# Designs tried in a protein design chat: VH-VL binders against Indole-3-glycerol phosphate synthase (trpC). Part 9

Target 1, 261 residues: Indole-3-glycerol phosphate synthase (trpC), of Aeropyrum pernix (q9y8t7)
Amino acid sequence: MRDSFLQKAIASAKDRTSLLEEIAGNCSPKPGRPSLSSSIREWVYRVGGAVIAEYKRCSPSAGAISTLDPVSYVQATRDASAAYSVLTEPNWFCGSIELIPYFARYKPVLAKDFIVSETQIRIAACMGASAALLIMEALTPRELQELAAAASRYGVEVLVETPDASHAVEASRLAPGSIIGVNSRDLKTLRVDYEAMLREVSKAREQLPGEVILVAESGIDSPDKALKAFKAGAQAILVGTAFMKNPQLREKILAELLQIP

## First folded at step 15 (VH-VL)

Design x6 (from w2 with heavy chain Y104E)
Fold by OpenDDE, look of step 16:
Structure x6 (fold): chain C 261 residues (1-261), chain A 121 residues (1-121), chain B 112 residues (1-112)
Amino acid sequence: as target 1 above (261 residues)
Amino acid sequence: EVQLVQSGAEVKKPGESLKISCKGSGYSFTSYWIEWVRQMPGKGLEWMGEIYPGDSDTYYEKNFKGQVTISADKSISTAYLQWSSLKASDTAMYYCARLEDWTEPYYFDYWGQGTLVTVSS
Amino acid sequence: EIVLTQSPGTLSLSPGERATLSCRSSQSLVHSSGNTYLHWYQQKPGQAPRLLIYKVSNRFSGIPDRFSGSGSGTDFTLTISRLEPEDFAVYYCMQSTHEPYTFGGGTKVEIK
């Protein structure tokens, strides 16, 4: 049977890894990178929740999202964001590994890609990333463990993206100390299901140890939806498309958070 | 809005070559399979083959292998179906469609309006 | 290849009546993932097919609730609870669980 999108994306990532092997041997992870987890916790303490602003120019489902440049994006979002999520996948997300250094000047950076190799993690660290994304559905449990361990060796935190609460719990066991993200995709429509995400975030929060940082990923396009995610038990929300289209949305979310005693 | 727009109707003679097109918009053209479906006059739907514009991976139904060529130009978000030598039996409506998938193959969610090809002496 | 057999070939009904269309597969359409990739399409004269139901029982966006799908394994059904004048068309089932993708022969729902 033909390859699915995910299979093709993984294959592409593997190909890119091969090309990066020469570069990886000559780079060293930058010391003194700020902690994503620490930043999230600080924002939770100050205002009750953290926002991870995602820079994403394209997506498989939407195609081109926005032509907003990184400078303009940072200007609009940096004062109200705990961290940046940066897409580095070039084919479907119009991302680049070269974006990481710029964003890293301002906030902890989560490098988002189809990460399937240690090489990718090392290079991200060399570029200044504080954390790296691991997609549970793209990896075997063994691969997840190995990549999480590799990340630790480079001083890179890990955000494990999971589809539901059950997988979130499993991820926390496979990759201790990792940040757990819930990104619920409707398996019927292949679309992000916000309501499903909320339910799974709530369930995950009930089952995960209190020290585990839980992130609600995608589907948030309003202050109301953001607040509901925090109420559901997320310490942080990751917002991409909505911020790309309207970066000022972050300020509106912050304003709502500040109104909560 | 996702749209697939196909080229106009064609009237040809046996032995002539033909290339029809399907242009996608409103989504990432390189992220979804494009499917070709034949419908002969008064008959049902027949899957012909598909292409992944992102890497030009192509598959054909066995009866259409070697009979047609499926290709794509991702720079203009366009897929093609072509014949080197048409036959009268190629007279049919031809549809392109998008295959929705992520982790698994799914369904044809959007269709072009169809291209009528008439081959007669 | 998977053979999808639709029955009846033609269904003559009046507006307001219930329509039941059958699609039978030559083998199970349960994918290794556990999902069943059986879908229903509607085609009106002179128009392209339109997706009605995907994965057995899910209505596609904009599809009225009078359309419903059910079934499992090898036997599937499309039901139109109350026929509207615009529902008279040809309906096709399609499977994408196995290569090559295949369509049923179609059921024509015509006005009595």
Scores: ipSAE 0.406, ipTM 0.777, lowest interface PAE 1.3, mean pLDDT 93
Fold by ESMFold2, look of step 15:
Structure x6 (fold): chain C 261 residues (1-261), chain A 121 residues (1-121), chain B 112 residues (1-112)
Amino acid sequence: as target 1 above (261 residues)
Amino acid sequence: EVQLVQSGAEVKKPGESLKISCKGSGYSFTSYWIEWVRQMPGKGLEWMGEIYPGDSDTYYEKNFKGQVTISADKSISTAYLQWSSLKASDTAMYYCARLEDWTEPYYFDYWGQGTLVTVSS
Amino acid sequence: EIVLTQSPGTLSLSPGERATLSCRSSQSLVHSSGNTYLHWYQQKPGQAPRLLIYKVSNRFSGIPDRFSGSGSGTDFTLTISRLEPEDFAVYYCMQSTHEPYTFGGGTKVEIK
């Protein structure tokens, strides 16, 4: 019987977590980690939007993206970034939990993985993460609630990734106080669809309280697309492969943000 | 861009072994299922089986199980279809294809160019 | 095992005519997700198949508007509104809702 991609990713995450628990054991989250939500709100207040810069060395669709080291990436991106999204998943995204400290000393870090246990959240926080990703499609409602509660106990904020506005509203109910991400696909192709993402962000903004932080996660590879996502109602955007490949894009996005009244 | 490049045409005799290849590029080879499809001369398409190169998880259509071996070498982004003893009835075009998948199987979005296998008497 | 039956086996038409190709499944292709994974492929002589229509009615990227798909449950149709010379080929339906994956027997669209 074949497993879907998500099923394989979840199984891998459970195996990795079991080993990590044996090795890392009883580590405690470091105190004084910066707040992801506070950084986003500060950037929104000052320049009208926040950029989360993603560090991603590989992906299923692109294969190898870059060999750029964390130090060089931070040097190129920190001035334009409210936070970092750091892939810690090693098998498909070439990430590692050990990458977190390189970023956490400068900005709040979102640990990005297929998170299925509170051990993953605790250990990410031990490494300095301020927030953890929960993928709504990978979790039952009860699992999402339990993991969000665990994150709160460790002083870790949650970003819940959702496919559309109706799921964004449900996620906000199941995990109160979480940051909500929209990573929409064209319902016809199931591929990342920037225009579908914009529509669902706009719908979600209309239905969610203003204090809920909304993050646009799909296909943002130009300053124009970034501005349109902010106009649609996102407080933050997540930019990955485009930053890894085009240093000037980072500067162009910041320049346009600074001109928002 | 995504490409699946198959090994060249083969002319073999009955009883010989054969291993044909399908090399993937432009994406993470280990992240997608690779499907094998047979097309006998003048006939339609037949699904033979599949492999997930990331962990070598492999499934066969019932009539091909035990008749061929599907394998992969992830270090060189290559999947294989092989016979230990070819028969004349194995004469066909063989395609590899990539399965688009997320939470459930979707469709075959990219195909190799095909490998013609001719088994002469 | 799901059997996909295509009809007709051969469709002889002239350029500019409308082509209607049928695919019938031995059982429902509605997945538990609510999606129907019935797809249409085109194969020209000497070439690998290419995806035309996925999930019953959705044109794949770069496929001309003259191709359309319809149907539900067990009965599906591919329509070519006005045949172009490059459309004379063999068309296969394929299902991925149930394992093992299966193809229809094909419909050859040829010049009358």
Scores: ipSAE 0.359, ipTM 0.735, lowest interface PAE 3.7, mean pLDDT 88

## First folded at step 16 (VH-VL)

Design y2 (from x3 with light chain K55E)
Fold by OpenDDE, look of step 16:
Structure y2 (fold): chain C 261 residues (1-261), chain A 121 residues (1-121), chain B 112 residues (1-112)
Amino acid sequence: as target 1 above (261 residues)
Amino acid sequence: EVQLVQSGAEVKKPGESLKISCKGSGYSFTSYWIEWVRQMPGKGLEWMGEIYPGDSDTYYEKNFKGQVTISADKSISTAYLQWSSLKASDTAMYYCARLEDWTYPYYFDYWGQGTLVTVSS
Amino acid sequence: EIVLTQSPGTLSLSPGERATLSCRSSQSLVHSSGYTYLHWYQQKPGQAPRLLIYEVSNRFSGIPDRFSGSGSGTDFTLTISRLEPEDFAVYYCMQSTHEPYTFGGGTKVEIK
């Protein structure tokens, strides 16, 4: 029986982990890494919302997204972003763990990969990551708990990516103190459904404790969509493809936020 | 825009070898399964097999196993279907299609235009 | 393998009429995930199949509202509420819940 994409991605991640065990054993997490949650809270306080700018060169659905280099990307986004999300998965997202140190010079970094092992989290921390992504659909509840605990030991915050409000609530229970992300990829279409994301963010915000940071991760490609996500209850938005194609979009989003009394 | 473009029609004799192609564009070729489907003249659709170009993982329907070879060259985003020795009964339209897949089995969302293979003495 | 039986083999109708196509599975198509991977394709003469409905009842992008799918378990239906001239074609159901993937025998919708 054939494996799904997610299964293959997880398998690949496991293979990569095995190859990096020696490196992980010899590295130490960098001290003094800035907090992703603190940065988000600061931006929420100042302007009403935080933007996590994602650097993603490829995706399974789109293939190659942009050839924009990290330097140009940072120059265009750093003044208006609370944090960077950096894809480190090499096969389908054209990412690299080596990208983390560069982005970490400027903002808290969320390391995004198919993280299935403590080793991956340790390496990300060693590279300077402030946070690591845990995909709920890729992990058992026990695995999620274990990896979240591991992250805590390394001083790495966790963003748990969830498909809907019910899973968001569960994630908050399994991984206390984690940042919760809603990525409404319709498993029936494999497409991102922005409207569904808004609904689930709203539902999640109604159910989650007020101190839990909620991130909208799906389909934001305009200032209007960004504002709607914040109005729905998200403290932060994660924008990838749209920023890769138009980094100046962040400034437009910020301009709209500043107009909100 | 997602597109699958197949090689042109083939006219062959029994015993000859043949390799037809399916080129994908507009998406990550290594992230989706490529499916091959046979349609004999005036008949229905038959799944033949599939390949994951990312790692060349390949599966065949039992009746086609050993009868054809499915392969891919990810460097040029192309999948292949080949015969070592054609038979008259291989006369058919052959389609490639993309299988959308994330966490679970999915559906054939995009199809090539088809390659007509005619085998006659 | 799962056998999909489509009925009728041929459906003769006039433009404007309602078309109801059946697809029956030899086994349940409910996947362990809880989803049902039964799909409908349209094929016009000389053309490749085109996806109409995925997972029982979801219209694919660009598919008109007159097409709808329903069903559960082993019994599924494709409905064309009002036939347009361009709708006369062969329709196939397909399952991807179980390997190997299988197609129905098809239903030809022809003009009366």
Scores: ipSAE 0.347, ipTM 0.760, lowest interface PAE 1.5, mean pLDDT 92
Fold by ESMFold2, look of step 17:
Structure y2 (fold): chain C 261 residues (1-261), chain A 121 residues (1-121), chain B 112 residues (1-112)
Amino acid sequence: as target 1 above (261 residues)
Amino acid sequence: EVQLVQSGAEVKKPGESLKISCKGSGYSFTSYWIEWVRQMPGKGLEWMGEIYPGDSDTYYEKNFKGQVTISADKSISTAYLQWSSLKASDTAMYYCARLEDWTYPYYFDYWGQGTLVTVSS
Amino acid sequence: EIVLTQSPGTLSLSPGERATLSCRSSQSLVHSSGYTYLHWYQQKPGQAPRLLIYEVSNRFSGIPDRFSGSGSGTDFTLTISRLEPEDFAVYYCMQSTHEPYTFGGGTKVEIK
């Protein structure tokens, strides 16, 4: 009878989508949006790895994270960032679709939300997003396929967030050409943690074609952890709370990347 | 630093009303279920019910349904357990706890210190 | 609803001894996800319960390695390999596999 957190988030997203359609239903995606995958590949070629900097003002587990405004965050992070992941979910993460333009003028933007409809993808692209998050745990296989196909029609790339290597392989099959994220939970603790993520990234890299971009999404708060994630086979890392608290971490991560053989 | 702080001990007479509180801090209070647990003197733990403060979604164990009211005021990060008319059998320690949850419930990870309610006839 | 039966009700032991506590469920605690949400809590006199073991066998953060859990399906065990003075308390199993959530009746571990 009770709804899980994810069920509540999905219900909220459906309600928000209905309102968004009423307010902004006629917009067209902006032309000329940069490619998230191309930016990641450019950074991998140049320095051996890519950083996606996440702008997240709140979260369930941390509550309020930072009051740092978007302009100040970009100023502190853009030189070492291949892209931005921008939370657009307002209720638990204190995000907004209106944040996207502040980031999209500088780098490709991943719109990060509980995406359940094509409308969310289209409107994110209208605001300048280059990519949209799909959470595998929130979608049936058919829903994942349908949303990925819709994203392709709008010229929007997809990052599919998966809990482990086996789901990462399945996501790559269901949504060919997608960027694959691993945000692992230790199956015994059921918490997102770095060591579980690292293990599952390594497993996923072994099983995925080399051209599939693999993103490590959990608990990266130091240059050492960033380096280990890249060595495990991730082409990109997603850094959220650590950058919100300490933007200077980017210089330290870049220094480690320059030392990769 | 996740913390649940409960209101102080209460001494009441049968028929009186009472509202005890549980204030959460160090996390997003509205994002987690709060559980209420009763412990009668010398007895074990009994789950009473729960509330999601974000939308006030509320569930009761069948023997407590209609006997207590669970509520929350999200503006001050506080959950409540409330009686309209206390009975001597309501004498117990009452705990609040937080439920860890993503796609399904896991466990109660943080507990309040407890509120002792004494109802003397 | 799921009934958790703990045995023994009271376990009288000396420091340094091994304690073995049993919890039996009226139904399987294997969730449809394949995981078993059976947990152990410790309650010291005058204190709130604290989580010791989650999902049958995993120690919660900061819990000493003398505490271990085992079991499957309907039968579960908490073991304290060498009792310390601070381990004399009441221990509860708790399940979150099925709603409503339920606790066992408790096992009191006391000084002989």
Scores: ipSAE 0.440, ipTM 0.766, lowest interface PAE 3.1, mean pLDDT 88

Design y4 (from y1 with light chain F60D)
Fold by OpenDDE, fold request of step 20:
Structure y4 (fold): chain C 261 residues (1-261), chain A 121 residues (1-121), chain B 112 residues (1-112)
Amino acid sequence: as target 1 above (261 residues)
Amino acid sequence: EVQLVQSGAEVKKPGESLKISCKGSGYSFTSYWIEWVRQMPGKGLEWMGEIYPGDSDTYYEKNFKGQVTISADKSISTAYLQWSSLKASDTAMYYCARLEDWTEPYYFDYWGQGTLVTVSS
Amino acid sequence: EIVLTQSPGTLSLSPGERATLSCRSSQSLVHSSGYTYLHWYQQKPGQAPRLLIYKVSNRDSGIPDRFSGSGSGTDFTLTISRLEPEDFAVYYCMQSTHEPYTFGGGTKVEIK
């Protein structure tokens, strides 16, 4: 039977484990990596919200997004970003685990991939990642728990990506102390739906403990949308494609935040 | 912009081989299934099979299995449909289409313009 | 395989009239996920099919609101509220819930 993209992506991730081991071997993560959660909290305190700037050169839906190099990207976004999300998936996102060290020099790094093994988390940490993405839809509850525990052992924070408020609550239970991300899809179309995301973020914020950091993921391409996400209850927003095409968008978002009385 | 561009019309004789192409652009070619659909003259649409260019995973409808070969070259974002020996009954319009399939089966959202294959003595 | 039966085979109408096209499935098209993968395509002479409606009732981008889809389980309907001259074409339903993917026989909407 034909596999879905997600299934294929997971399979690919499993196959890439050997390559990762070739790159990093049996490395042990070094201490001293900055905290993603601390950075987010600092920005929330300072300006009312945090921005996670995502470096993504390709995507399945868009193909090639931008050829903007990491240096130029960081130069444009560093002063106004709480953290970097770095795509490490090479086949569909043109990412690389070897991108992490550079970004990690400046901000906490979220390693973003189809993470399905402890090895991926360990190696990401070795590269300097502060956090790792776990996609709830790609994992069983048990797998999520195990990977979250593994991350903890390596001093890696976890951002659990969830489709809605109910899953967000579940994720918080399965992975205590994790950062919760909401990336909602339209129930009819299964496409990313910004409005749905806002609704679910709001619902999630009502149900989650106050100490849980909530992140609105993707779909943000304007200052207005960013502000709405914060208003909905997100402490942080993750912006990818929009920043790749227009890195200065971050400055515009910050400017708007600073104008809020 | 997502586009599927197919090769031009073909006029062949029975027994000849043929390979037609479908080139994708504007998206990650290796991330979506490419579907082949046959439409005989004056008839409806028939699903023939599909290929995932990322790993060349291929499936055929039972009536087309062994009758045609579906392949892809991801380096040039191109899928192929080929016959080793054409029959008059192979005369038809052949379409390629993209299938979006994130977690569940989706739909054919983009289509090529079609390739007309005429097989006659 | 799933057999999709479309009716009528031909629908003769005038511009401005309402068109109702039926697509009946030999078995339920409800996927295990709970979604129903029944879609509608429009094909004009000499052109490739164009997606109109996906997943029963969702209009694709750029599709006018005079097109609507409805139904559940095994019975589905495409409705064109007010036919425009450009709407005269053949319409196919297609299911992707079950392998292999299958199309209906099509309904030709022609000018009366």
Scores: ipSAE 0.395, ipTM 0.776, lowest interface PAE 1.3, mean pLDDT 93
Fold by ESMFold2, last read:
Formats: C-alpha cells, structure tokens, sequence
Structure y4 (fold): chain C 261 residues (1-261), chain A 121 residues (1-121), chain B 112 residues (1-112)
C-alpha cells in the first residue's frame, strides 16, 4: 500500500520530533504570550473581521513562492493583520520553527505544521507561538483530544483544521474552546474550490455555537472573496500567497471592512 | 502553469533500449506522484506504475513489473520510463500524469503531451 | 483488479442533443474514508486526456456546466446536457479507490 501525502508528512513530523527531543532539552514557555482568539475577537468587534497573514516560502502545489524575508513580510502586513500563521515544516513548505520569533514580537503566532506530538507544541511555545495547528485528518479522535489538552497546559490555543462542516462540528466537540478552520483540499482553482469552501463555512456556522471562532482558509485572493467569507460566518480569514504577490490586497480588504458596517 | 513536458517521438528497432522523460514545472516536483499510462494504437488507457520523486518510492502494475523501469532525477525535476530491450508490442503512446492526493489517491490532474514510441523492424 | 465497463461503446448524436454515458464497476468504489474516487476524462484526437469530473460529480476548473456526473457504489453516469461541436470526443471513466488504478474502455461520442 503506498503512503498518501498526509502519511508521508506525518512520518516526517515524527522523525523531526524525535531529533528535536534529543537536541532541544526541556524548555518551558514563559507566561504572557498574546492570545490569538482575543486578537481575532478584537478585530471582529472593531471592523467586522480578522485577517491571519500567512508566511509561506514554498508549497507542494506552487513550489517556491517567494524569497521575501520575514522582516520585510512583517513590515508589509502587520498593520492590517490580527495574527500570523507561520509555516514551520521544512520539507514541503520550506519553513522553520526558528521563524516564529520574527513574527511573535508583533502579533500572536499560529505555528503551522503537521503536529503529532506534545513536544512540537511545547517547542513552538518556547519560540513564542500563541497557537498551534492540529489537522483533524492527521489525528485519531483521542490524539486530537490529548494534543488539545497538552496545548492548554502550555497556554497554547489550538486551531483545528477540518475539511468540511461535519468535521468542524465534531472537532468543536472533541476539542472544546478551539478555533475551527475550514480548508478544502479539493482546491484546484479559486472559483470552484473557493465556492465549496464558502458552502462548508456557511454550513459550519449554522451548526456551531456563535462563540466558536471560525476561520476560512485557502483561495482568498480578493476583497470580494474575503467579504463573502465573513458574510458566510467566518470571523477570520487566512491569506498566504496572495499577500506576497499583491501588496495592496491587505489594504483593500481592510478598506472594504471599514466601509461595510 | 503546472506543466509536464515529455520527450519527443521515438522510432526504434526490436531489441534496442530506450529511456523517455517527463519534466515537471510550476509546482514542487518532489511532492507529487508521477504516473505512467500506456495507450496502444486504437485502444484505451492502461496504468503502468508510479514514482514519488521525493524518496523514489516506486510501484508497478503487475503486467509491467519487470518489463519497464520507472525512475526519477529530482535535481532536474524529471521522471523516466525505460526499456532495456524493446518489442514490437511496445509500440504505443506513453503519457505521464500527476497524482493529486491527501489522505488517499484522488485523480490524475495534469498530463504530459505524450511520447509516441514506434518499434518496427 | 477493478474492471470498469462503459456503455455504449459509441454514441452517435447531433449537436444540441443530450448525451448519457454509463460506467459500471466490478466492485464498489466507495473508499474506506467514505469518498468515491470515480473520475471522468475527455480525450480529443491527438491530445492527452483532460480531467472533466472528479469524485463522481465535481466539475474540474473551467469545465462548462453542461457536463455533470452522478452515481454511487458501482453505477455512474456522465451527462452532457446539450452537445457542442467541441464535445465530440472519447470519454473515459477512471477509478483510484483501489490499486491498480483502472480506466474504462471508453465511449466515443461522434456526430450522427
């Protein structure tokens, strides 16, 4: 039986974690790191939606995306961003856990990786992360619950990435208090994949308690698409490649938010 | 933007060796499986096998195992299909394609233009 | 090995008519995940196959809405609601639920 992409990513993450345990020792995160959920809620209250700016140098689908350094990226994005999503996975996304401090000085940071162990969460928090990504499709229900509990002990919030509304509802039950993301892996083009994601966000919003923060991921490359995601019930959007390619997109999204309500 | 560009048509004699290529661009070549598909003259499509260029993990359909070799050179984003000794029955169009997957195989989303191999004495 | 049987082998129709293509699998194509990995490809003369429909009913990017897919388990259908001149081609179903991946024998849609 051949390994799927996710199985290969999980195996790589386990190897990386074993090495980190041998090298890193026992760091302990300092209290007082900023809250991702509080930042999202503040932006929603003040302008009707929150933007999570993603720093991503590579991806499987795009290959090399940009050589833009993290300092320049932060300079271009911090004023309109509620938080950063920082890729720490080195093999497919060209990320590093050492990138986290560059962003954590300014905004809450979501450490984005294939997280399979408590060690990954602890080390991300030691580097300054406020939240960690858990991919529901990568974890059994018990693993999800155990990692969410571990994150809570370190004062680290969790964003659970889910493929559709039914998984979003289940994730909210398994990991109460987590931020819930919807990310359609069938994303082939922005039009088709974006519309599927939008439908699943709408379905999830109807079934989730209003207090649950819902994040729309992937395919958002215009102010119109951002506003439709917020109207569908997302409190935050996650935007990656588009910010590196269009420096005005961030400002356009903010301008639209300020004029609607 | 994503492209799979195959090597040009080949006219060979039985017993000769051949190595045809499939070069990927516009994406992370090492992150996706490359599939090989045969189409004999006037016939349908047959899956031959696949390779993951990132680690060279390779699988063959049972009737092609031992008949061809699938390989890749990730430094130049290129996959290969090769024969040590061609037969007239190897005359066909050969396609490479990219497999989209996540938790399991999805579908072949991008195809090369095909390489026509003609084996005639 | 999963055998996909397409019918009819040839479908002779005029532009503007509805085309209905059938694909039947020797075994269920429902993966253990609950998804069904049955796909449709179009191949025009001298060209590589092109993805039309993935996972039974989802149109690929840029595919006109006159193409639709349906079915479940072992029985699947591709429908072209009104044939355009560019739609006369060979259509293949393909399954990736089980290894080895297999294609149907094809349905040629030709002008009457």
Amino acid sequence: as target 1 above (261 residues)
Amino acid sequence: EVQLVQSGAEVKKPGESLKISCKGSGYSFTSYWIEWVRQMPGKGLEWMGEIYPGDSDTYYEKNFKGQVTISADKSISTAYLQWSSLKASDTAMYYCARLEDWTEPYYFDYWGQGTLVTVSS
Amino acid sequence: EIVLTQSPGTLSLSPGERATLSCRSSQSLVHSSGYTYLHWYQQKPGQAPRLLIYKVSNRDSGIPDRFSGSGSGTDFTLTISRLEPEDFAVYYCMQSTHEPYTFGGGTKVEIK
Scores: ipSAE 0.536, ipTM 0.813, lowest interface PAE 2.2, mean pLDDT 89
Fold by ESMFold2, fold request of step 20:
Structure y4 (fold): chain C 261 residues (1-261), chain A 121 residues (1-121), chain B 112 residues (1-112)
Amino acid sequence: as target 1 above (261 residues)
Amino acid sequence: EVQLVQSGAEVKKPGESLKISCKGSGYSFTSYWIEWVRQMPGKGLEWMGEIYPGDSDTYYEKNFKGQVTISADKSISTAYLQWSSLKASDTAMYYCARLEDWTEPYYFDYWGQGTLVTVSS
Amino acid sequence: EIVLTQSPGTLSLSPGERATLSCRSSQSLVHSSGYTYLHWYQQKPGQAPRLLIYKVSNRDSGIPDRFSGSGSGTDFTLTISRLEPEDFAVYYCMQSTHEPYTFGGGTKVEIK
């Protein structure tokens, strides 16, 4: 049978991990990296919502997105962002694990990749990441549990990306204490995709304990869309392409949050 | 904006070779499967096969396997459909399309404009 | 290989009328993921096919709400609630649940 995009990405990640295991040697994560969840909660307390700013140079759907360098991106975004999501996947997203140390100087970093091994988590932590992405659709339930346990051993928080509310509830059960992301993958129908994401965030909020952090991960390109995601029950939003093209959008989102009684 | 632009119409004689093209833009061409679909005059749509330009992984529908060659040149974001020896029965409209997938195939979301191939003696 | 049987072959109607197009599959189109990958494409004369409805009932971006899809398992329906003159076209169902991908034979909708 033909390989899906995710199957190809997983195979690539396994190959990259084999090389990482050879070069990582005895890399040791430092304790005391800043907490992603604490930063999100601080922003929620202060202004009613948190923004995770994503640095993403390429994507399958958009191709090349921006030539904006990391220095310029951080300068435009750090004052209004709770955290950075940094793509480390090189083949489809033009990312690099070498980017993590720069962003980690300023904010908690979510390492965003197709994570399939403990080695990827350990090395991300060595580079300064505070959290790692686990894609629920890429992992069996046992693999999710094992990787979340490994992350805990390295002092790395986990964001579990899920396609809908029922998977969000299951992810929270399989990986207690994790941050839960909701991401609908219907990329061609962006308006429908965003509305589906809102519905699933709302459903997930109803079913999850209030202390579970929910992140809305798709289609947010305006202050109005950001505000609606927070009203639906997300504590944080993850914004990628829109920020790569217009970093000042974060300031506009903050202004809208401050005007809610 | 995503576009698939196909090469122009072809008028050929039986026995001639032909290679038609499908150029993708507005997205990462190597990240999506490209599908080929035949539509014979006055008939419906038939899936012929597919290629993943990123690694050249290819699959053919059983009746087209050995009858055509599907290939890609990722350096110029172009997929190809080719015949070594055309027959009159190859007269048809040929479309390329992009497959949207994630964990499994979803649907064909963007189509080329089509290439009319006419093979007449 | 999955055979998709569309009926009727031709549907002749006036603008404003309701059109109902049927697609029947030789096997269940429910994927192991729980989703059903049955889609509808519209092909206007001289044009490439256009995605209309995906995964049974979801309208693609820009598709008017007069188009709706329904069905389950092996039986599927495309409905045009109020036929407009621009809806003159051939409509194909297509499945991607099983390899190889297959199309139905099409239903031609003629505007009187």
Scores: ipSAE 0.521, ipTM 0.818, lowest interface PAE 2.5, mean pLDDT 89

